# Ledger of designs, part 1: VH-VL binders against Lysosomal-trafficking regulator (mv)

Scores and structures below are computed, not measured.

Target 1, 99 residues: Lysosomal-trafficking regulator (mv), of Drosophila melanogaster (Fruit fly) (q9w060r2686to2784)
Amino acid sequence: SLNSQILYNFAAKFLPVDGEIEGEIIITDLKLYFLATYRCRYFNVNCDIANITEIWLKRYQHQETAFEILLDTNKSLFFSLQNADDWKIMREVFCDKIV
Below, numbering starts at 1 at the first letter of every chain, in headers, positions and changes, except where a header shows other numbers; antibody chains are not in Kabat numbers.
F, E and O stand for the ipSAE by ESMFold2-Fast, ESMFold2 and OpenDDE, each averaged over both directions (binder to target, target to binder). V2 = 0.75 x the mean of E and O + 0.25 x the DockQ between their complexes.
Where letters were taken out, [cut] stands.
Atom coordinates printed by the task and the answers are left out, and those that the model quotes come from them; centres of patches stay.

## First folded at step 1 (VH-VL)

Design d3
Fold by OpenDDE, look of step 5:
Structure d3 (fold): chain C 99 residues (1-99), chain A 121 residues (1-121), chain B 111 residues (1-111)
Amino acid sequence: as target 1 above (99 residues)
Amino acid sequence: EVQLVESGAEVKKPGSSVKVSCKASGGTFSDYAISWVRQAPGQGPEWMGGIIPIFGTPKYAPKFQGRVTITADDFAGTVYMELSSLRSEDTAMYYCARHPDYYGDSLFDYWGKGTTVTVSS
Amino acid sequence: QSVLTQPPSVSAAPGQKVTISCSGSSSNIGNNYVSWYQQLPGTAPKLLIYENNKRPSGIPDRFSGSKSGTSATLGITGLQTGDEANYYCGTWDSSLDAGVVFGGGTKLTVL
């Protein structure tokens, strides 16, 4: 469940090694969530925004709609935005972490 | 080859807690869901819950909701299952098992050897 | 008491064919992939069939799986003494109490 106030939400894909998962990104004041839409049985990803060290814009399918989130745990999360305009939201929220 | 190595057998008193570990090796860890499945003597497997070791939220079977906690340590490549308020009925073999994909549609391709948990006064 | 229903036991002579049924509902077998597991005495379950009818590496083709409607079937041809074990079907249940569900198991005895 969500433990803080929702600020933004938008459609996105999570990009694990083996493929892609459709869902939505939810940004609260404290956390970034990814909620899978249908087939994924377990995958509701969340991370503390405080643990995000860097965010890199990436190309996905010839579009600059993907980004990589680097965490202080030496793990990374890849996402692709369904709407490129939502990157404006990402830049606004994570301006100090965008590389 | 993927291996799931579970922690050793446990003997517990009623009302106590047990924490079992499952260390994965020989393959990728983060993107695959790990479930805990127990089996009481003479009974069939019973799913307790699962987690994807990436920053996911575990899913629990309703029967164990509020009494089981599943966590993952990416650094250690280990998934944990803690069961509290132990009862004699919790006496069982506890397996960790891996889903072959992150969707979880396909069930378990690799199993640990199991950890015996005995709850007795 | 298991969500999926299996016959408690089946038996046949070596070389014969046996089938093990697994019946469920629309929320589980009807809408999700079925897996089958073999459990030899004193061992962990072993995957025999996944996604209804696929065999993992190392599983001989005398093991087969099928699904129709809300039921699944495991077939074993050329029965061997080493096939004596408990067999379990399993799948995901998409009901409100979503999760993995198993059958009660079938004891296969090789006569």
Scores: ipSAE 0.090, ipTM 0.758, lowest interface PAE 2.3, mean pLDDT 90
Fold by ESMFold2, look of step 9:
Structure d3 (fold): chain C 99 residues (1-99), chain A 121 residues (1-121), chain B 111 residues (1-111)
Amino acid sequence: as target 1 above (99 residues)
Amino acid sequence: EVQLVESGAEVKKPGSSVKVSCKASGGTFSDYAISWVRQAPGQGPEWMGGIIPIFGTPKYAPKFQGRVTITADDFAGTVYMELSSLRSEDTAMYYCARHPDYYGDSLFDYWGKGTTVTVSS
Amino acid sequence: QSVLTQPPSVSAAPGQKVTISCSGSSSNIGNNYVSWYQQLPGTAPKLLIYENNKRPSGIPDRFSGSKSGTSATLGITGLQTGDEANYYCGTWDSSLDAGVVFGGGTKLTVL
C-alpha cells in the first residue's frame, strides 16, 4: 500500500506560476507526490525520483525553505516547505541531486 | 496504451445499491486520478467523484456525498464505485475516466466505454 | 441543469465553419482550464481540446478552442458528416470544493 512505502511526509506549498497551493509532499523510495489540502486542478502532481536531474535551493518569502525540482522532460516543480527542520531533512535526502 | 474497462451492465430495483468496477491496463494506474462520471439519457455528463488509488482517499461531488463510495484495489488495478439508495433518476451510463499527469491540464484524457445501470420498478 | 451553458444545437453544411459556445463564471471558466469533448452516437466522450486551446495527438487542426473571460468557444472548420455528434465543455469549479462541471452539450448536425 502507499502507507508501507512512505519514507517522508512534509507539509508544503506547491508554487505553480499562477498560485500557491497548500498541501503535503509524500516521498516514497521511487516517487515524489504532492497532495493538495483543498481540491483544485493541481491534484495529480508527482514525479519519479529517478527522473529528477537537479534540485535548486531557493528562497520563498525571504526564507530558505523552497526548492525547485528539474525533471528530465525540461519541466520543473517548485515547492516551499512549511517547516525548517523538514527543509534540512529534504536537503539530506536529496543531497546527491542538489546543485 | 492505457485502457479502462467497466464491469457489465446492471438492472436494479429502487432502494438497492450497485457496485461498478473499472479495470485499468497498459501500465500502472496507481498514480493516476480516476473519476466516475455518469450520463443520464439525453443529458450531459455529471462528475460523481474520483480517487488516486495509491492514496486511497476519494473525493466526492457534493450532490453524491453520502450515497457514493469510491474505492481502489491498487494491486488488482481496479477502481470501484458503489451508489446506494438507487432511484429511477440514477438510470444512466456510468464511465470511469483518467485524469492526465501534471497540473490536470486536461480533465480526462481516457474514458472507459461505459456501463449502463438501469433502475426500474 | 448544467453549471456551464451551451446552445442545445447548431448546424451547418459540409465544408462550412461552426462555433459552439460555453458560458460559465469566474469560479470555473474564468480561472480554470477548459476542455472540450466529442461524443459520437453510442460512444464514450473523446478529448478534443485541453488547456483552452491545445489539441491532443490525433486531433486535426480544424478543431480549435479559445477562452475569453468566463466564456469558451470550440471552433470546427471544414465540416464533415463524421463531425455530427454532441460536444461538451468541462472545467473545474472552485465554488463546489474543486468539483468538475460540464456543459449540457451541443448537438451538431451536418446537413
Scores: ipSAE 0.019, ipTM 0.679, lowest interface PAE 7.5, mean pLDDT 83
Fold by ESMFold2, look of step 2:
Structure d3 (fold): chain C 99 residues (1-99), chain A 121 residues (1-121), chain B 111 residues (1-111)
Amino acid sequence: as target 1 above (99 residues)
Amino acid sequence: EVQLVESGAEVKKPGSSVKVSCKASGGTFSDYAISWVRQAPGQGPEWMGGIIPIFGTPKYAPKFQGRVTITADDFAGTVYMELSSLRSEDTAMYYCARHPDYYGDSLFDYWGKGTTVTVSS
Amino acid sequence: QSVLTQPPSVSAAPGQKVTISCSGSSSNIGNNYVSWYQQLPGTAPKLLIYENNKRPSGIPDRFSGSKSGTSATLGITGLQTGDEANYYCGTWDSSLDAGVVFGGGTKLTVL
């Protein structure tokens, strides 16, 4: 399928309301996925890149390593990247969506 | 404390669709994965798929991919399962079940009481 | 067709011990936590064992679980007539397209 073309893989944390989940963000030409590192990660998070309306750069633990993705459903997803080089790549890849 | 309530029993004709709801209460709804599991008479449980309501993107068992749709309504605290192109083999008890956390290591900690879908002519 | 294999039935007298096996593969039982469910007649399944060998609150210690390789075992000691039920094992399957898998169930009869 089109999802088999992985373009980027970033170590990341998903940040729900009251915690954090370690995993990785996988970006294909059509979708963004988050896959938890822990076992039983079949209930992963994903979205079509076309459905992302805005990306807001954020700080997490006093570092500029996080971003919030706003979807066309008015829901948002909050992530923090673990690697500064990946942070720069993410900003370049999604520069047209960053507010 | 945690309670899952499925919608009422339904009788359907072959070729039609059914949509079953599951209302959750007594805990955080949006952060927990909710699955649909069915059990035909005399058979073991069969996982159909699940969803984490806050994320809105479901995962489906391969057997049901293309025939099942699972959605969530965060405001209503409700998860829905729609099964299309019904056949007599789809006659079963349908359960919703909650995973305890994102990881779901114990699979399901709470089950609804189930609802019957009967497919007959 | 269940992915996990359980014997279709087991039986024993009150007070005795039984074990119920559950066989799978490296992608499911081998790499994931196993849960066990008790289903009394006319009821929904109830969690009996989680994380291979842990009991939720209210489950007596005469119920036990273990896992070795790609097999899991439910043990029941001090068997009571109220234990007559169907028992199912379940686990995640680590394959990207599989999801949750269950055994076909074991009917326990207390004679």
Scores: ipSAE 0.014, ipTM 0.659, lowest interface PAE 7.3, mean pLDDT 84
Fold by OpenDDE, look of step 9:
Structure d3 (fold): chain C 99 residues (1-99), chain A 121 residues (1-121), chain B 111 residues (1-111)
Amino acid sequence: as target 1 above (99 residues)
Amino acid sequence: EVQLVESGAEVKKPGSSVKVSCKASGGTFSDYAISWVRQAPGQGPEWMGGIIPIFGTPKYAPKFQGRVTITADDFAGTVYMELSSLRSEDTAMYYCARHPDYYGDSLFDYWGKGTTVTVSS
Amino acid sequence: QSVLTQPPSVSAAPGQKVTISCSGSSSNIGNNYVSWYQQLPGTAPKLLIYENNKRPSGIPDRFSGSKSGTSATLGITGLQTGDEANYYCGTWDSSLDAGVVFGGGTKLTVL
C-alpha cells in the first residue's frame, strides 16, 4: 500500500535482466513505487527515496528515457519512461541524485 | 481441476546440483505465477522464488539468490527449479505452488505433492 | 527465525474454539493479504484462508480469518480431531527484498 502522499505518476517500464514489464512509477514524498500493469507482485518494486544514492541516465533499445536507480544496498533498479514530459519531471525531481 | 505434478525424489551429494520440475495442467499456465517453496524436516515452509511463465523473469528470495535458478517452458507447461552447490541443509521437501490469480495478491491455492531432495555424503 | 511469528502450539478439546495468531510488520501483514494453510501429517499445505478472511471452496465455515494492523488470526470453531495439524500463515513482504514470507507454524493438538 501507499502510505505517503502521491506526488507523481509516470507511465514506465521496469527493465529486469530478462525483459521489460509495463507499469507505472509512483513517487511519493518518501518512496518510489513501481506497479506493474498486470499488478504482479513479482514485478512490483519499491524503494525509499532516501536510499537512492545515484541515478544514471541510460539509453535502452533506442529509448532516451531509460535510467538506473542505485540504492545504498548496492542494488539497482532499471526503468524507462514512456513520456518525454515525465522524463523531464523525473530529472527535475531527482536532479540532486543524477550523475 | 488444476494439478501440479512434480518430478521424482532426488538424492544428491554435497556440492552437486538438483533440478526439479513442476508440470501444471488443468488450467491456464502462462499467466499464473508458480513458486517454489521448500520445507525442511520439522520446519515450516520457506519460499525460494517464483516465476510467471509468460514473462520468464523469475524472482528469488535473497537467501537463494545466486544459487537457485527458476525457469519455465510454456510449451511443456512446466516450471523448473535448479538449486546448485547443495549442502546438507538443503535436504527438504520441495513444493511448487500456484498463485490463485494473476496478481499474486493471494498466495497459493494449489500445491504439488512435493519432491524430496536428500543431500548426503 | 521466521518473518511471521506464530505460537508454536495450541490445544483444545473437540467442539471447542481455538485461535492462532500471526504477527508481522507493516511491510508484510500490514500492507498485504494474509493466507492460512493447513498441513496434515505427510501432506502438502492446503489453503484455508486467503485475502485475510475468505475461504476457498470446500473449506467449512468453522475456519475463519481476520486481520488487524500487523497481526492476523485464524479461528477454528467446532474443533474436530481431523483438525489436528500444523497451521501456517503467509503473506507478501513488500520490502526491498519483496517476496513470500511464512510463519513458523502452529501445531494444533486436539485433546
Scores: ipSAE 0.045, ipTM 0.742, lowest interface PAE 2.1, mean pLDDT 90

Design n9
Fold by ESMFold2, look of step 2:
Structure n9 (fold): chain C 99 residues (1-99), chain A 123 residues (1-123), chain B 107 residues (1-107)
Amino acid sequence: as target 1 above (99 residues)
Amino acid sequence: QVQLVESGGGVVQPGRSLRLDCKASGFTFSSYGMHWVRQAPGKGLEWVAVIYYDGSNKYYADSVKGRFTISRDNSKNTLFLQMNSLRAEDTAVYYCAREGPDYLWGSYPFDYWGQGTLVTVSS
Amino acid sequence: EIVLTQSPATLSLSPGERATLSCRASQSVSSYLAWYQQKPGQAPRLLIYDASNRATGIPARFSGSGSGTDFTLTISSLEPEDFAVYYCQQGSNFPYTFGQGTKVEIK
C-alpha cells in the first residue's frame, strides 16, 4: 500500500512486449509500484518486494538503464529508468536480488 | 458513474458459437484491464479471462483456453468474449468486471461488475 | 493454480451476532486477497481488498485480516442486509481464483 513510507520515486518507462508506457516507479518499504503518466495509458504494476525472485540488468537504447523483474507469479516485468543516478540507486537497493 | 452492461447471451446448442459484448461508460475504458467471470446456476464464481488495457496481453482459464477469445475495441468502449465450441459446462451467467486500480492500494480486485448475461448451452 | 477453501460452508446466525469467515489458500498469496458479497440476483460487490482494506462505502463493521495462506473476514455485528454469500478471491497469480463461498443465513 502507498500508505507505507515511500523510499524512492524514479521516472521510468514500463516496457510491455508491444510498447512503452511512461510513468514512475515508486518503491516503499514493502512494495514496488509503477504509475503510468497518461490517462489513456493508465497501467499499474503492484508487487510485494518479497515476491521478487530475480532482477536482471539490461540495456535499453544503448544505455544500461533497464531492469527485468521476475515475480513468483507468472509475470516478468521490464522497466527502463530515465536517470542514470536512479539506475545506480536501484542496483544498490536490490543488490541481493540481482542475478 | 461507472457502468458495465453485458449483452449477447442466449440459448445455443453444444458445439455452436456465441459472442458476448460488454459496453462500458463512466470511466476511461482504455485505461483499465477487463475480465470475464462466470457463475454456473447455483454455483460459485469462476474467473474466465483477462485482457490488458490496450489489448496487448490476454490470459485464459484452462477450462476455456483454445475455445474462447477475449478482445476489446477501445474506440467503442466495448469488451468482447467470442465463445466457440460451446459445451454444456459453459452454461453460466457471464459478468464483465473491471480490474481496480492497484497503484496505491494493493491487489487487483474487481471493483465494478456488470449485471451479467445468461448463456445456456443445451440440446 | 491456487485453490481457496472457505469455511464454514454455511454460517447460521442472528442479527447482532459476530460473523467470522475463513479463507485458506493452497499456497501463499501474500496480501493479494479480496472479499466479495453477493446477494441473490445481483453481481458480487467488493468489500475488502489487499486483505484488510475496506472498499469505498463499506461499513466499518466489515474487517479483513491475514496474510500468506490464512485470511479472515469479520462482521462485528450482523445487520439484516448482511445475510448473503461471501467469496474470497486471490489476485497474486493467474488464473485468478475464488473460494467456493460461505453463505451467511438467518438462524
Scores: ipSAE 0.000, ipTM 0.592, lowest interface PAE 12.6, mean pLDDT 85
Fold by OpenDDE, look of step 2:
Structure n9 (fold): chain C 99 residues (1-99), chain A 123 residues (1-123), chain B 107 residues (1-107)
Amino acid sequence: as target 1 above (99 residues)
Amino acid sequence: QVQLVESGGGVVQPGRSLRLDCKASGFTFSSYGMHWVRQAPGKGLEWVAVIYYDGSNKYYADSVKGRFTISRDNSKNTLFLQMNSLRAEDTAVYYCAREGPDYLWGSYPFDYWGQGTLVTVSS
Amino acid sequence: EIVLTQSPATLSLSPGERATLSCRASQSVSSYLAWYQQKPGQAPRLLIYDASNRATGIPARFSGSGSGTDFTLTISSLEPEDFAVYYCQQGSNFPYTFGQGTKVEIK
């Protein structure tokens, strides 16, 4: 269902309330997807970038590697990035949404 | 339910070694940082060490650096503390404690603790 | 290391009274401050995390406040089971450190 151009691909973990899921974040011109390495109840995560209202930088495991995406639906998604370069890119790409 | 069960405590002489185990259950062990915290008899709490994820990231209190080694076996849901060159001041109840993801609030405290295992270092 | 200083060392109160416990950090720990309760012969129990959030199952009479260097744990109305030692702990920087504890005892 990746119908738009892929711009970035980040090794990441999705952070639900009860654990973590290893996978990757795929950023297109319109969408943010998370694809889990293995099937789980959260393996199909995506959102329209336009619906992202705020991004909050967070710590994960005592490292400044995580961020929370707030959606206009008042739902949120938590992720952590494993590569420092990806973290830098993420902040640059979403600088206008980072609180 | 989350459970942490320490074992391996006992009485040892100074200079000797001892290994503590902490068996975890009820959660995805590999997803959490795990800590050792100790408490000398009648004293307060002292953080000892932490190990995250697969064990590549560790930190120690200065009081145990070079003598203690924290490790984990995620396949066995077990946390370890290898204690070498034990000293009298290492006498304490040793707790293993879980630190979960801190993405939500920015910090995640020790939300679950084991019952502790007593280590007595005495000549 | 960040030193946490709790006060008072001992707090003697009666059931039903309000307990106010202080924890002061030698440097800012932001909101990375937790409170624990410990009863004799038991492991500590998490009460408050991130300075002001009650842990799961913690009664509403427990509340935490503060940020930076000054933190407070409040027990609005002491219950008999609340008489214990309370520790603050910072998770801002390694090494993690605890306060020396405040003993809340029956007057």
Scores: ipSAE 0.037, ipTM 0.741, lowest interface PAE 3.7, mean pLDDT 90

## First folded at step 4 (VH-VL; from a1 with heavy chain P100T D101S Y103L S106D L107A Y110I)

Design a17
Fold by ESMFold2, look of step 7:
Structure a17 (fold): chain C 99 residues (1-99), chain A 121 residues (1-121), chain B 111 residues (1-111)
Amino acid sequence: as target 1 above (99 residues)
Amino acid sequence: EVQLVESGAEVKKPGSSVKVSCKASGGTFSNYAISWVRQAPGQGPEWMGGIIPIFGTPKYAPKFQGRVTITADDFAGTVYMELSSLRSEDTAMYYCARHTSYLGDDAFDIWGKGTTVTVSS
Amino acid sequence: QSVLTQPPSVSAAPGQKVTISCSGSSSNIGNDYVSWYQQLPGTAPKLLIYDNNKRPSGIPDRFSGSKSGTSATLGITGLQTGDEANYYCGTWDSSLDAGVVFGGGTKLTVL
């Protein structure tokens, strides 16, 4: 739940196959959450950080601001961060998982 | 374009469970919220719950919480609804319906033809 | 009894206009978008109106929607015998996390 210590909060977009959902990424000591900015009645995205196997750095709209998180369930989540400083922080935080 | 096809009609005894499926024909619904809505004869529609198949997290109407389970197999392009502890009052037409966007907006723009579940002893 | 209240029936002659009301509360119609559905005999519901007043492709502008406060209205002009159906309003209800709610329906008879 969001009862863990919040370490980072990044403005972000979640990028499903053919869409964008604006929101924020919240990183705690145990979990990564995405919370949509607008109402999204079925959208509840979270994962245990321990279940993240790989992170792939990506471009989005010609900027290196995106990443794909691969989970141990063989599913992936694709995000784009709103600003480059948050991108650099994300790379440092998850450096051991970046391919 | 996309059509939703529910599994065939079911006749069940009180106290048993039923599991119905909903499959997309002529496309996919993986990014869209999919709901189950039932309708008893002569009554209005009743929302049971929904799911976004690629995320796998369902939401249930409080009336059905604890009796309904909605799941998705995104690879198969299929959503399932299981209703347990069946009563005669569960006799109805059951529809799957697609929400107008992947945000789970309230409107349903694509409906299946429905499948009957009849509960009798 | 439905959370959203509709008259059980309305009737009018071909060519005339009817309105169908849908009364709710601040937890639903007052704060959320309203949709309307047509259900012809023996068929699944069909979306007529979404986002209070928008028509999907293929719905003629004889069908209109509006809302004011905690009430919504479906209007049908130029009534045709093929419009004879049940009509339902729907919206999201935020109270006690209720989710999608529908009206009990209004049977439109064209005579």
Scores: ipSAE 0.054, ipTM 0.697, lowest interface PAE 5.0, mean pLDDT 85
Fold by OpenDDE, look of step 7:
Structure a17 (fold): chain C 99 residues (1-99), chain A 121 residues (1-121), chain B 111 residues (1-111)
Amino acid sequence: as target 1 above (99 residues)
Amino acid sequence: EVQLVESGAEVKKPGSSVKVSCKASGGTFSNYAISWVRQAPGQGPEWMGGIIPIFGTPKYAPKFQGRVTITADDFAGTVYMELSSLRSEDTAMYYCARHTSYLGDDAFDIWGKGTTVTVSS
Amino acid sequence: QSVLTQPPSVSAAPGQKVTISCSGSSSNIGNDYVSWYQQLPGTAPKLLIYDNNKRPSGIPDRFSGSKSGTSATLGITGLQTGDEANYYCGTWDSSLDAGVVFGGGTKLTVL
């Protein structure tokens, strides 16, 4: 469940090691959520924005549309945005964490 | 080859809680969903809930909602299932099982050997 | 009480073919992929069929699966004594109380 104010909503793919999941990234004042759109029974990724240590801009399928979120747990979340405008917004929102 | 290693057999009193662990050996859970499935003597499998370690949140069967807690320690490569307010009907073999996909909407291709939980006065 | 309905038992002689049915509804079998599991005595369930009709590696082609409407069927040809086991179907139920559901199981006896 979302317990804080939604600030942004991006169409995105979560990119696990073995594939991709269609969904949306929801950014609140405190958390980043990924909600799968279709045929995903358990997937509900979220992280505290405060726990994001770095964000690396990445390529996905030869397009600069992806980014990797590094968490303080040394785990990472790999996403690809499907909207160029959202990509710009994402970079602006997380500019202080982008390396 | 990934194997699911479960904790040992448990004998519990009614009203108590049990926590069973499931650890991946020979690999990690990766992003795959792990479910807990129990089987009472002479009965078929019963899905309790599942979780995607590392990234996901647990999903529970309605029957166990509020009484079961599934957690994951991705560093330890272990998933836990805690069942509270135990009753005799909870006596069963408890399996952890891995979904074939990270989506968690498919079959279970890897099973633990099961943990026997006996609830008796 | 199982969401999916299976015959409690089937039997056949070695070398013969048997089929095990699994009946559900539009919210489960009618909407999602069906899996089949073999459970030998004293062992954990083993994945036999997934995605209605696909076999994992190591599963012989004697085992087959099919789905039509709200029902699924497991087929076993060339029955062997080692096939004597309980067989369960499973799928996802997308009803309000969504989750994985299993059949009640079918005991296969090799005569």
Scores: ipSAE 0.069, ipTM 0.753, lowest interface PAE 2.8, mean pLDDT 90

## First folded at step 7 (VH-VL)

Design p2 (from a17 with heavy chain S101E L103F)
Fold by OpenDDE, look of step 8:
Structure p2 (fold): chain C 99 residues (1-99), chain A 121 residues (1-121), chain B 111 residues (1-111)
Amino acid sequence: as target 1 above (99 residues)
Amino acid sequence: EVQLVESGAEVKKPGSSVKVSCKASGGTFSNYAISWVRQAPGQGPEWMGGIIPIFGTPKYAPKFQGRVTITADDFAGTVYMELSSLRSEDTAMYYCARHTEYFGDDAFDIWGKGTTVTVSS
Amino acid sequence: QSVLTQPPSVSAAPGQKVTISCSGSSSNIGNDYVSWYQQLPGTAPKLLIYDNNKRPSGIPDRFSGSKSGTSATLGITGLQTGDEANYYCGTWDSSLDAGVVFGGGTKLTVL
């Protein structure tokens, strides 16, 4: 559920090992959400920002618009933002977690 | 190949609760959503709810809302389903199943062998 | 009681073709992909068809799926004795709180 205040909304792609999923990243004061726009509409994805240990800036398709979120569970999520401006905002918002 | 290993058969009294576990072989579900589907004797499958272990908030079928709790232990690579206030009609085979899509869809491509839950006085 | 309606049973001789229908409504089959499952006695359901007409790896092309309107159909050609099982359709129902729904099942008997 999206009960907390939405701070940012980014067009994004989730990048699993074998492909990409289009959607949007929603940042609230407490959580990061990813909502798929097609085929994966039945579940929302969210994680507590507090559980994010590191964020690694990454390249995707020769563009520096991607990042990998490392969680305290030692699992990671790989995303790419569609807009360069959003990527800049994301870097500012999570500057304390960016390695 | 990923396999879903479920906990053993359960025999419960009416009014009690049961918690069934589903563990992925290899210790991870990847990013795939996992659902619980039960099947009473002689009936078709019935979807109960699901969860994305890494990120997801569980989603429940309306019929079980308030009575079922689906959780995930990422470290253990295990998804749980707890059903409370058990009734005789809850007697069924309970399956965990992996959705074909990462964040859930209508189809399940990997199924556990099922856990028999019997509710009787 | 099931949201999706299937014939309770179908039968055919080996080598023949059978079809199993699955009827729903605009809030489920009419609006979402349909999947089909085979369930042998004493086993978990096995995915046969997803996304209306796609076969997972390992499923022979004897199995086919189609959807039209609020109905779906599973086709089985070259019927084999090993095909004797219960078959279930499934989809997503978007009404109210939404969820995965299944048919009541069809028992296929190979004569």
Scores: ipSAE 0.066, ipTM 0.771, lowest interface PAE 3.3, mean pLDDT 90
Fold by ESMFold2, look of step 7:
Structure p2 (fold): chain C 99 residues (1-99), chain A 121 residues (1-121), chain B 111 residues (1-111)
Amino acid sequence: as target 1 above (99 residues)
Amino acid sequence: EVQLVESGAEVKKPGSSVKVSCKASGGTFSNYAISWVRQAPGQGPEWMGGIIPIFGTPKYAPKFQGRVTITADDFAGTVYMELSSLRSEDTAMYYCARHTEYFGDDAFDIWGKGTTVTVSS
Amino acid sequence: QSVLTQPPSVSAAPGQKVTISCSGSSSNIGNDYVSWYQQLPGTAPKLLIYDNNKRPSGIPDRFSGSKSGTSATLGITGLQTGDEANYYCGTWDSSLDAGVVFGGGTKLTVL
């Protein structure tokens, strides 16, 4: 088996149903991870990129900086990126999954 | 509102394994981390490990690494702890507890009532 | 043998104040948040204090918490006979990736 390579990291917020968590998205050749900046006890928010079926571009706080990832299990993860350069990179990296 | 209920007390022989469940009622775990904490008679609490049920990757205390397995069934609202190679020192009350914040970065605000595991020949 | 050190017992009369100490190190209390738990006989622990000095809903303000350096303190004023219990401190310890650690406990007797 091949080790995953870290390709990108984006400053981001993870947006669970009842919260907002600062951190960063880490993208490898195989997985997307979210690592919370504060009190990072469990590195446990992740998905396989192959399991991502759709990405929906979204607005957050009136800015086009967010996206929702739909998984093949019908679960979704909602993130907001901190800067526009990362937003552009995310769109290019995942262009085949964006609806 | 949320209540945690561990499975019933167990008596086990040395060298065997035990699997204890923790079920949420009156709500769900959501994205909260859930931990297992044990307490031997007359002793302080001892953290064994924890998990965020919807993401499925546990973290273990080094003392229990290799003997403990923590898993979750988020649909059933249940977390499991399995402890193998039991010995008499494992006789304790076992609690599941919910962390106060997502990602397990605070204290434990909800505790189950605990379940006894007794290891004797 | 606990990573966090608490006195084995403390006592005071009803109406008085007591403090319970918790001594740790830079790998735990010095760099992380402290919580405190009350355990009445035959019951599960109950959270009294989190984030060093915050009370969850339903905990009266006669319970207080603080920390300084590598030590934390639980304060209880207006002691009642119902406060007779074991009290535990807890925090995160980063040394050797130890995780959550607790003190050995302090038995409070209300004379």
Scores: ipSAE 0.052, ipTM 0.697, lowest interface PAE 4.8, mean pLDDT 85

